# Ledger of designs, part 79: VH-VL binders against q0aze0

Target 1, 268 residues: q0aze0
Amino acid sequence: MKIILVNNRFKENTEKKAQEIAGQLSALNVEVIIDNGLDEPYAGTVDFIMVLGGDGTMLRAARRYGQRAIPVLGVNMGTVGFLSNIEINELAEYLPLILREEYSLEARMMLEVAVFQQQSLLTRVFCLNELLLRSNSPRMLSFALEISGQKLEPYRGDGLIVSTTTGSTAYSLSAGGPIADPQLDAFIVTPVASHIINKRPLVVSPEREISLHLLEEREAIIGIDGQIKMDFGAENRVLIKRAPHPLLMVNLKAKPFFTSIDRSLQRQ

## First folded at step 25 (VH-VL)

Design TA22
Fold by OpenDDE, look of step 25:
Structure TA22 (fold): chain C 268 residues (1-268), chain A 123 residues (1-123), chain B 112 residues (1-112)
Amino acid sequence: as target 1 above (268 residues)
Amino acid sequence: EVQLVQSGAEVKKPGASVKVSCKASGYTFDDYAIHWVRQAPGQGLEWIGGINTHTGDTYYRRKFEGRVTMTADTSTSTVYMELSSLRSEDTAVYYCARDESYFDYLSGTFDYWGQGTLVTVSS
Amino acid sequence: DVQVTQSPSSLSASVGDRVTITCRSSQSLVYSEGSTYLSWYLHKPGKAPQLLIYDVSRRLSGVPDRFSGSGSGTDFTLTISSLQPEDFATYYCMQATHFPITFGQGTKVEIK
């Protein structure tokens, strides 16, 4: 068995723990790769991914490895979040189950985000939470939203969020988006500080495609999961659709989503 | 308008402790991290550590571990840095700085800074 | 720790001059998905430091376009295309890719 441990570059406790876990797993004849983001993603085949840290770390892991259909377990290091399944102090208890592959998987829809310069593809990424289009100046943006070829009225505001249901409890929520059941596949399109006070978020079928482009020569930024940033101008367009593969999140411990919302959201 | 306002100058004896505050305003407090950076006389900027106001996670430079404690009060949008066992070399202007964060992710971009707090350690 | 070395430590220039400051890190500052956490700050005595450039080349909103950043990997540059009176200050580069966060030693830009 081969396992990747994903940790946070600035959380020394996660680094130390990753090393400790690696030692323990090695003693059990499990090969371990530690990924703190400073190296390229491991290109070899792996059987399991453990994410040591919070939701941000999970998002990085999802972007790096989600397309490979590898089980991903979130191991919380004492941080409030939505994407961890067990606590670090529980890992020893569940390790036998992991090694025997006795766990359930929860499929979480990811976004496929393609950014174009005219007709040329600049980048394509998969992400678990959201794409953010935002102004890079104090001025509002004017941008066009198209859903499955249907052109909506132009948007004016600070930006727009296209989120998965998993991401509904992240930035989309702060912008006034709905909380969505993570077991549901859907896009959530949430305006950020729209000049139209009653501009409502949209819940969109995962079968549709979403396109964005600016209607004026302005400086904007595309953000992916709050970690990747790209310049976005008038000659750029972004195409968002459901990723061809979901993230396979490991479910070792029952973690009721709706009963934990209040506690988790209180810290946001 | 984003603002970070720090507490006033401090004069301490060696061995004492100092607690500097950084009050944030103009933004959602717990969506960002706060770092502390100091500048000793004639020296450059030195990172001390940071606190993620969302997760509560702290990040301390190793040389300060055991002497520095950072805390955040969300009710007052204030971050504190306490430095104990003060020595003369701790004499410096201490700055707090805002860092964009996303859950446990830190951007490492200090876009707003406090005005600085002079801490003088002398016998 | 990752060492960040600026060049030069100080320079004298006149208003209108093109100023170039370099920053070299002891290790690559490239992180996941190619992100590079290198930023530049302007610092005047008795004032709070100010962010100029982040992510190597991204100019903070409100920062004049005479400031630009470039570079990759371990070598980075801050350029002031035409120095203005208010630009005389000490400049610092900062890396946040590696723990702990570290600054360059600073570059003091003085009036010639």
Scores: ipSAE 0.850, ipTM 0.927, lowest interface PAE 0.6, mean pLDDT 94
Fold by ESMFold2, fold request of step 26:
Structure TA22 (fold): chain C 268 residues (1-268), chain A 123 residues (1-123), chain B 112 residues (1-112)
Amino acid sequence: as target 1 above (268 residues)
Amino acid sequence: EVQLVQSGAEVKKPGASVKVSCKASGYTFDDYAIHWVRQAPGQGLEWIGGINTHTGDTYYRRKFEGRVTMTADTSTSTVYMELSSLRSEDTAVYYCARDESYFDYLSGTFDYWGQGTLVTVSS
Amino acid sequence: DVQVTQSPSSLSASVGDRVTITCRSSQSLVYSEGSTYLSWYLHKPGKAPQLLIYDVSRRLSGVPDRFSGSGSGTDFTLTISSLQPEDFATYYCMQATHFPITFGQGTKVEIK
């Protein structure tokens, strides 16, 4: 059995815990690969992914491995987020269940994001929480949103968020979007500081295709999961679809979504 | 308007401790980590560590581990850096700087800095 | 620790000159999905440092067009296309790909 341990590049104690876990697994003839983001994603066969960190670390694991249909377990090492399932001090208790595959899986929709220059594909990336289009200057953006070929009235403001239901509690929430049940598949489209009257958040079928482009020359940035940045200008457009595969999240411990909202959200 | 306002200059004796504050305003406090960077006389910039105000995680450069403590008070939008067992080579200007965060992720970019706090260790 | 070395350590220049400062890392600064956490700061005595360039080449909003950044992997450059009186300062590169965060030793740009 081969397991990837995904950790954070800045948290030294994550490295020590990953080494300890690797030792425990090696004693059980389990091969362990540590992924701190500095090397290319492991391309070989892997049976399980264990994320040691918070929701930000899970987002990187999802982007790197989410399309490979590998079970992913979030192991909290600090503040409990929405994507962790067990605490690091509980891992020894749950390890036998992991090895026997005595757990359930929850599918979480991902976005497929394709960025074009005119007609040429520049890049394709995957996203668990959201795509953010924002200005890279003090000036507002003017941009077009199309949903399955249907052109909406132009937007003017600081930007736009296209989120999964999993991402509904992240940037989308701060911009005024709804909290969505992550068991639903949907896009949530949330304007950021819209100057246009009546631009409300939209909840959109996951079967739709969403397209964005600028209506005037401005410097903009596309952000992916708050971690990946791409330049975006008048020569570009982006197409957003449901990704071919969902992230397969491991459930070992009951963690009802609705009772965890207050614990997982930041307060003043 | 984003501002990071630090506490005033300190004069300390060897072996003492100093606690420097950094009060944030003009932005959502929990969306940014705060890092501490110092510059000793005639020297370059040296990163000391940081605190993720969202998660509470701290990151300390190894040479300061055991002597530095960073804390955040969300209710006052203030972070603190306490450095103990002061030595004469700790004489420096200490800056706080913010770094955009997203959960436990840090962008690694220090876009706004405090005015600096001179800490002098003598006698 | 990842060393980041600037060159030159100091230089003298006149207003209007093109200035180039290099920053070389002892290890690749490329992170997941190509993210490269290298930034450039300007620092004057008695003032706080100021961010100029982040992610290798992205100019912070409001920073003059004469500042540009370039490079990849281990080799990076800050260019000031036409030096202005307010640009005489010490410049630092910083890497944040690897723990711990490290700064270059600085490049002092002085009036000739």
Scores: ipSAE 0.795, ipTM 0.902, lowest interface PAE 1.1, mean pLDDT 90
Fold by ESMFold2, fold request of step 26:
Structure TA22 (fold): chain C 268 residues (1-268), chain A 123 residues (1-123), chain B 112 residues (1-112)
Amino acid sequence: as target 1 above (268 residues)
Amino acid sequence: EVQLVQSGAEVKKPGASVKVSCKASGYTFDDYAIHWVRQAPGQGLEWIGGINTHTGDTYYRRKFEGRVTMTADTSTSTVYMELSSLRSEDTAVYYCARDESYFDYLSGTFDYWGQGTLVTVSS
Amino acid sequence: DVQVTQSPSSLSASVGDRVTITCRSSQSLVYSEGSTYLSWYLHKPGKAPQLLIYDVSRRLSGVPDRFSGSGSGTDFTLTISSLQPEDFATYYCMQATHFPITFGQGTKVEIK
C-alpha cells in the first residue's frame, strides 16, 4: 500500500509528526511519500492520501490529487475545520481501519477553471472551494457573467465569487452567500460589494458553464482557493465548469455537518 | 483604513521581559496572520515569528523558541508578543505586520506594518 | 535556514536613474503550482517598512509602476525605472517559501 502524507510548509510540528507517521507506516510495510509542496506532485500509483493540517492544506491536496480518484483523509492538527475527519491524537486508533480500507467515501464537487488570453488557452487549474475575481486597484470592476451562453446584466463592484457547495462556508459566506449542504452539487455565485442592487447570490446547476470577462480596462486578479493568483485583464476570459472528478473524502468518524456548523464557523 | 497600532517604547533591564501589543483596525482581524519583525541598530530586518489569528497557530524562529510567546485577543483585535530573558542584543525596533491567511494557509506577504516599538535593554 | 543575499549592498544614484537590485536565494523558492513567495520591501529611517512587490513580480495596489520585479527559481531582481526623490531608502527582499521566513541583508540606495 502506498500513501501520500500532505503537510504544510509553515507548521514545523506538522513536519515532525509527518516523519513519525511515515516511520510507523514504514514499519508496517507501507510505502510513504511526504508532500510538503516543495517537490513535484507524486505521479505514480497511490492508494490513499492523508492530509496533516487544516482546510488550507486540504485545498492544496485537492488541487494536486483530486482528479486522480484517490481517497483523501483530513487529519486535524489542532484547528477545527470543515474538511478534517479525525484528530491527530486519534490516528493510531483508526490506522487499522485505514489499512484494511474499512471506510466510506464522500464526493465533493470541484471546479475546473480555464483562463484564456484572447481565444488561446492560457492555463487550466482545479479548485475545491472557490474562484474569486477581484479588483487589483482602488477602482471597482465592471464585468460580464454568462451562464451557458446566457448573458446576465453587467456587474459592478469589487468582484465575484464562484464557489462549490464545499466553499459555501468560506469567502462566499463572508460575501453574503448561503451556507450549502456539501452533499449537493452546485455553483454558488456571490457578488462582492456589488453596487447593483439586483445582484443577489445565485445557486446554479452543476451542468452549467460559467464565463467571466471584464467590460473595461482594469487590473484584476483571479484567486483560486485563496492560494493561487492569476492576472486578469480586458483581454482575458475565464470559463468555469464542474471538474471531471470529485474529491473523494474519507469518512472514518461521523462528523454531523448541521449540528457542528456554529462551532466550525467560529474557528474560521 | 487598515491600521496596526503598537504599544509605546520600553526600557528594560537584562533578564526582564517585555510585552508589545499590536492593535488592528480597518479590516477583518481573522483574515490575517500577524508576524513580528525586528531591526537592531545598524542591522537588517529579522523575522521573529507569527500567529495565525484564525487558527491560533504560532510559528517561532528557533533562535527565539523558549523566550517568545505570541497571543491574540479577537475581542479587541490585538496581538501580543512577549519576549523574556532580555539581553542587550535584544535592543531593537519591533514591528508587527499582517499576512493574509486562508484557514491554515499564509500568503507570506506583509502588506501593512505597525509603526514600530523601540525596546531598549540597558543595565 | 534558506539564505537570501542581495547585491549590491549599497549604491549611489541620481534622480532619474534606472536602479537594479538583485536577490539570490540559497534554495529554489518555487512552491506548489509554481507559486514563488518572494517579496520586496522599502524601508526608510523612522518609518515602517512598505511592501512593493509580492509573488516575484506582482505590484501591490497603489505602488508606482516604476517599480517592477522579475526572476525565477533562485535569482530575482527589483528594478526602479526612473528613481524619484522619495525612493532613497533601504530595500529588502524576503522569502516565505521556506520556514523560517528570511530577509536579505538590505540594499541602501543613496543620493549621488
Scores: ipSAE 0.750, ipTM 0.888, lowest interface PAE 1.3, mean pLDDT 90

Design TA22
Fold by ESMFold2, fold request of step 26:
Structure TA22 (fold): chain C 268 residues (1-268), chain A 123 residues (1-123), chain B 112 residues (1-112)
Amino acid sequence: as target 1 above (268 residues)
Amino acid sequence: EVQLVQSGAEVKKPGASVKVSCKASGYTFDDYAIHWVRQAPGQGLEWIGGINTHTGDTYYRRKFEGRVTMTADTSTSTVYMELSSLRSEDTAVYYCARDESYFDYLSGTFDYWGQGTLVTVSS
Amino acid sequence: DVQVTQSPSSLSASVGDRVTITCRSSQSLVYSEGSTYLSWYLHKPGKAPQLLIYDVSRRLSGVPDRFSGSGSGTDFTLTISSLQPEDFATYYCMQATHFPITFGQGTKVEIK
């Protein structure tokens, strides 16, 4: 069995713990690969991914591995987020179930994001929480949103968020979007500081295609999961679709979403 | 509008401790980690460590491990750095700087800095 | 620790000159998905450092167009296309890909 341990580049304690866990697993004849983000994603066959960290570390794991249909377990190392399932001090208790593959999976929709320069594909990335289009200057943006070829009236404001239901509790929420049940597949389209009175958040079928482009020359940035940044200008267009595969989140311990909302959002 | 305002200059004896504050305003406190960087006389910039105000995680350069403690008070939007067992080589200007965060992720970019706090360690 | 070394350590130039400062890292600064956490700061005596360039080449909003950054992997440059009187300062590169965060030793730019 081969397991990837994903950790955070800045937390020395997480690296030390990852090495300790790797030692425990190796003693059980489990091959372990540690992914701290410095090397290319492991390309070979992997049975399981364990994320040691918070929701930000899970987002990186999802972008790197989420399209490979590998079970992913979030292990909390301190502060509880929305994407952890067990605590680090519970790992020994659950390890036999992990090794026997005796757990359930919860599917979480991901975005497939394609960015073009003119008509040439510049990059394709996957995203668990959201794409953010934002101004990179004090000047507001004027941009077009198309949903499955249907052109909406132009937007004007600081930007736009296209979120999954998983991302509904992140930037989308702060911008006025609804909290969504992560069991649903949907896009949530949330304007950021819109100057157009009639632009409300939209909940959109996952079967739709969403396209964005600027209507005038401005400096803008596309943000992916709050961690990847790309320059975005009048020569660019972005196309957003449901990704071919959801993230498969391991469920070992009951973590009811609705009863945890207030605890997880008290920081907002 | 973004401001990081640090506490005033300190004069300390060797072996003492110093606690420098960094009060944030003009932005959402929990969206940014706070790092501490110092510059000793005639030297370059040296990173000491940081704290993620959202998660409470701390990151200390190994050289300072055991002597430095960073804390955040979200109710006052203030971060503190305490450096103990002071030596004369700890004489420096200490800066706080913010670093955009997203959960436990840090961008690694220090876009706004405090005005600096001179800490002098002398007999 | 990952070392970042700047060149030159100091230079003297005239207003209007093109100035290039290099920063070399002892290890690659490439992180997941190509992110490269290399930034450039300007520091004047008695002032706080100021961010100029982040992510190798991305100019902070409000920084003049004469400042640009480039490079990849281990080798990076800051370019000032036409030096102005206010650009007299010490410049630092900083890497944040590896723990701990480290700064270059600085490059002092003096106006002739």
Scores: ipSAE 0.792, ipTM 0.900, lowest interface PAE 1.0, mean pLDDT 90
Fold by OpenDDE, fold request of step 26:
Structure TA22 (fold): chain C 268 residues (1-268), chain A 123 residues (1-123), chain B 112 residues (1-112)
Amino acid sequence: as target 1 above (268 residues)
Amino acid sequence: EVQLVQSGAEVKKPGASVKVSCKASGYTFDDYAIHWVRQAPGQGLEWIGGINTHTGDTYYRRKFEGRVTMTADTSTSTVYMELSSLRSEDTAVYYCARDESYFDYLSGTFDYWGQGTLVTVSS
Amino acid sequence: DVQVTQSPSSLSASVGDRVTITCRSSQSLVYSEGSTYLSWYLHKPGKAPQLLIYDVSRRLSGVPDRFSGSGSGTDFTLTISSLQPEDFATYYCMQATHFPITFGQGTKVEIK
């Protein structure tokens, strides 16, 4: 068995714990790779991924490994969030189940985001939460939204969020988007701006394709999961689709989503 | 408009403690972390630590670990830095600075700074 | 800790001059998905530091276009194409890829 441990670069406790866990797993003849984000993702075959940290760390793990259909377990280390399944102090208890592969999986839809310069692909990423298009200045943006070839009326505002249902409790929520059941596959398109009163959040079928581009000669920024930033100008286009593979999140214990909403959001 | 407003100058004796405040306004408080950076006379900028206002996590430079405590009050959008066991070497201007955060992720870019707080430690 | 070294420590220049400041880190600052957390700050005595450039080459909104950043890996550069009177100050680079966050020692740009 081969396991990747993903930790947080600024949370030293996660690094230490990763090393400790690695030692324990090695003693059980389990091969371990520690991923602190400073190296390229491990390219070899892996059986399991443990994420030590919070939701942000999970998002990074999802971007790096989510397309490979590997079970991913969120192990919370003192943070409030939606993407961890067990606490670090529970790991010892559940480790035998992990090693015996006695757990259930929950498939979470991911986004496939492709950014183009004219007809040339600049980058393609898979992400778990959202894409954010935002202004790079105090001025509002004018941009076009197209869904499955249907051109909507131009948007004018601070930006736009395209989120998965998993991401509905993240940036989209802050922008006034709905909270969505993570067991539902859908896009959530949430406008970002105080002056946009005629645009409502859209719930869009995962079978559709979403396209964005600017309607003016200005610079904007594309943000992915709040961590990746890309310059976005008039010559750029972004295409968003459902990723071909969902993230496989490990469920070792029950964490009902709807009962956790109030607790999680109140603590933030 | 984004603003970070710090508390006034402090004069302390060696061995005492100082608590500096940084009040944030003009943005969503818990979407950004606050870091503390100081500059001693004739020296450069030195990172002390930071606090993630979303998660409550604190990040302290080892040099200050055990002497520094950072806290956040969401109700007042204020972050505090308390430094104990003060030494003459702690005499410096202390700055708070904003850093975009996303859950337990920090961007590592300080886009807005407080005006600074002079802390003088002398016998 | 990751050391960040600026060059030069000080320089004298005149208004209109092209100024170049270098920042070298002891380790690569490249992080996940190619993100590089290197930023440049301007600091004047008695004032708050100001962010100029972040993520190596991204200019903060409102910062004049005479300021530009470049580099990759361990070597980075801040360039002022035409120095203005208000640009005389101390400049710092900062890395945030590695814990702890560290600054360069600073580069003081003085009037010639």
Scores: ipSAE 0.897, ipTM 0.942, lowest interface PAE 0.5, mean pLDDT 94
Fold by OpenDDE, fold request of step 26:
Structure TA22 (fold): chain C 268 residues (1-268), chain A 123 residues (1-123), chain B 112 residues (1-112)
Amino acid sequence: as target 1 above (268 residues)
Amino acid sequence: EVQLVQSGAEVKKPGASVKVSCKASGYTFDDYAIHWVRQAPGQGLEWIGGINTHTGDTYYRRKFEGRVTMTADTSTSTVYMELSSLRSEDTAVYYCARDESYFDYLSGTFDYWGQGTLVTVSS
Amino acid sequence: DVQVTQSPSSLSASVGDRVTITCRSSQSLVYSEGSTYLSWYLHKPGKAPQLLIYDVSRRLSGVPDRFSGSGSGTDFTLTISSLQPEDFATYYCMQATHFPITFGQGTKVEIK
């Protein structure tokens, strides 16, 4: 068996724990690769991925390995989040199940984001939470949204979020988007500070495609999962669709989503 | 308008503790981390540590670990840095700085800074 | 720790001059998906530091066009195409790819 341990570059305790876990797994004849983000993703075949940290770390792992259909387990290390399944102090208890591959999987839809310059592809990324189109200045943007060839009236505002249901509790929520059941596959399109009152969040079928482009000669920014930034101008187009593969999240422990989110909101 | 307003200058004796505050305004407090950076006389900028206001996670430079404590009060949008066992070498201007955060991720870019707080350690 | 070294430590220039400051890191600053957490700051005595450039070449909104950043891996450059009176200050590069965050030693740009 071969396992990748993904940790957080700024959380030294996760690095230390990764080394410790690696030692333990090696003693059990398990091969271990540690991914702290400083190297290219491991290209070889692996059987399991453990993410040590919070939701941000999980998002990085998803972007790097989600397309490879590898079981991914979130191991929380003391932070509040929605993407971890067990706590670090529970790992020893569940390790035998992991090694015997006795666990269930929950498929989470990911986004495929393609950015074009004219008709030329600039970059393609897969992400678990969302794409954010936003202004690079205090000035509002004018941009066009197209869904499966249907052109909506132009948007005027600070930006737009296209999120998965998993991402509904992230930026989209802050922008006034709905909380979505993570067991549902859908796009959530949430306007950011739109001056048009009738521009409400949209819940869109995962079978559709979403296109965005600017209607003015201005510079904007595309953000992916709050971690990747790329320039976006008048000559660019972005195409968003459901990723061909979902993220396979490991379920070792029951985690009630709606009670958790309700509790989280009460703390805000 | 984004603003970080720090507490006033402090004069302390060796061995004492100092607690500097950084009040944030003009943005959503828990969407950003706050870092502390100092500059001793004639020296450059030195990162001390940071606090993620969303997760509560703290990040301390090893040389300060054990002497520094960072806390955040969301009700007042204020971050505090306490430095104990003060030495003459701790004499410096201390700055707080904002860093975009996304859950446990930090952007590592300090886009807004406080005005600075002079801490003088002398016998 | 990752060391960040600026060159030069100080320089004298006149208004209108082209100024170039380099920053070299002891390790590559490339992170996941090609992100590079290298930023440049301007610092004047008695004032708060100000962000100029982040992610190597991204100019902060409101920062004049005369400021530009470039580089990759371990070698980075801040360029002021035409120095203005308000640009006389100390400049710092900062890396945040590796823990802990570290600054260059600074480059003081003085009036000739």
Scores: ipSAE 0.898, ipTM 0.944, lowest interface PAE 0.6, mean pLDDT 94

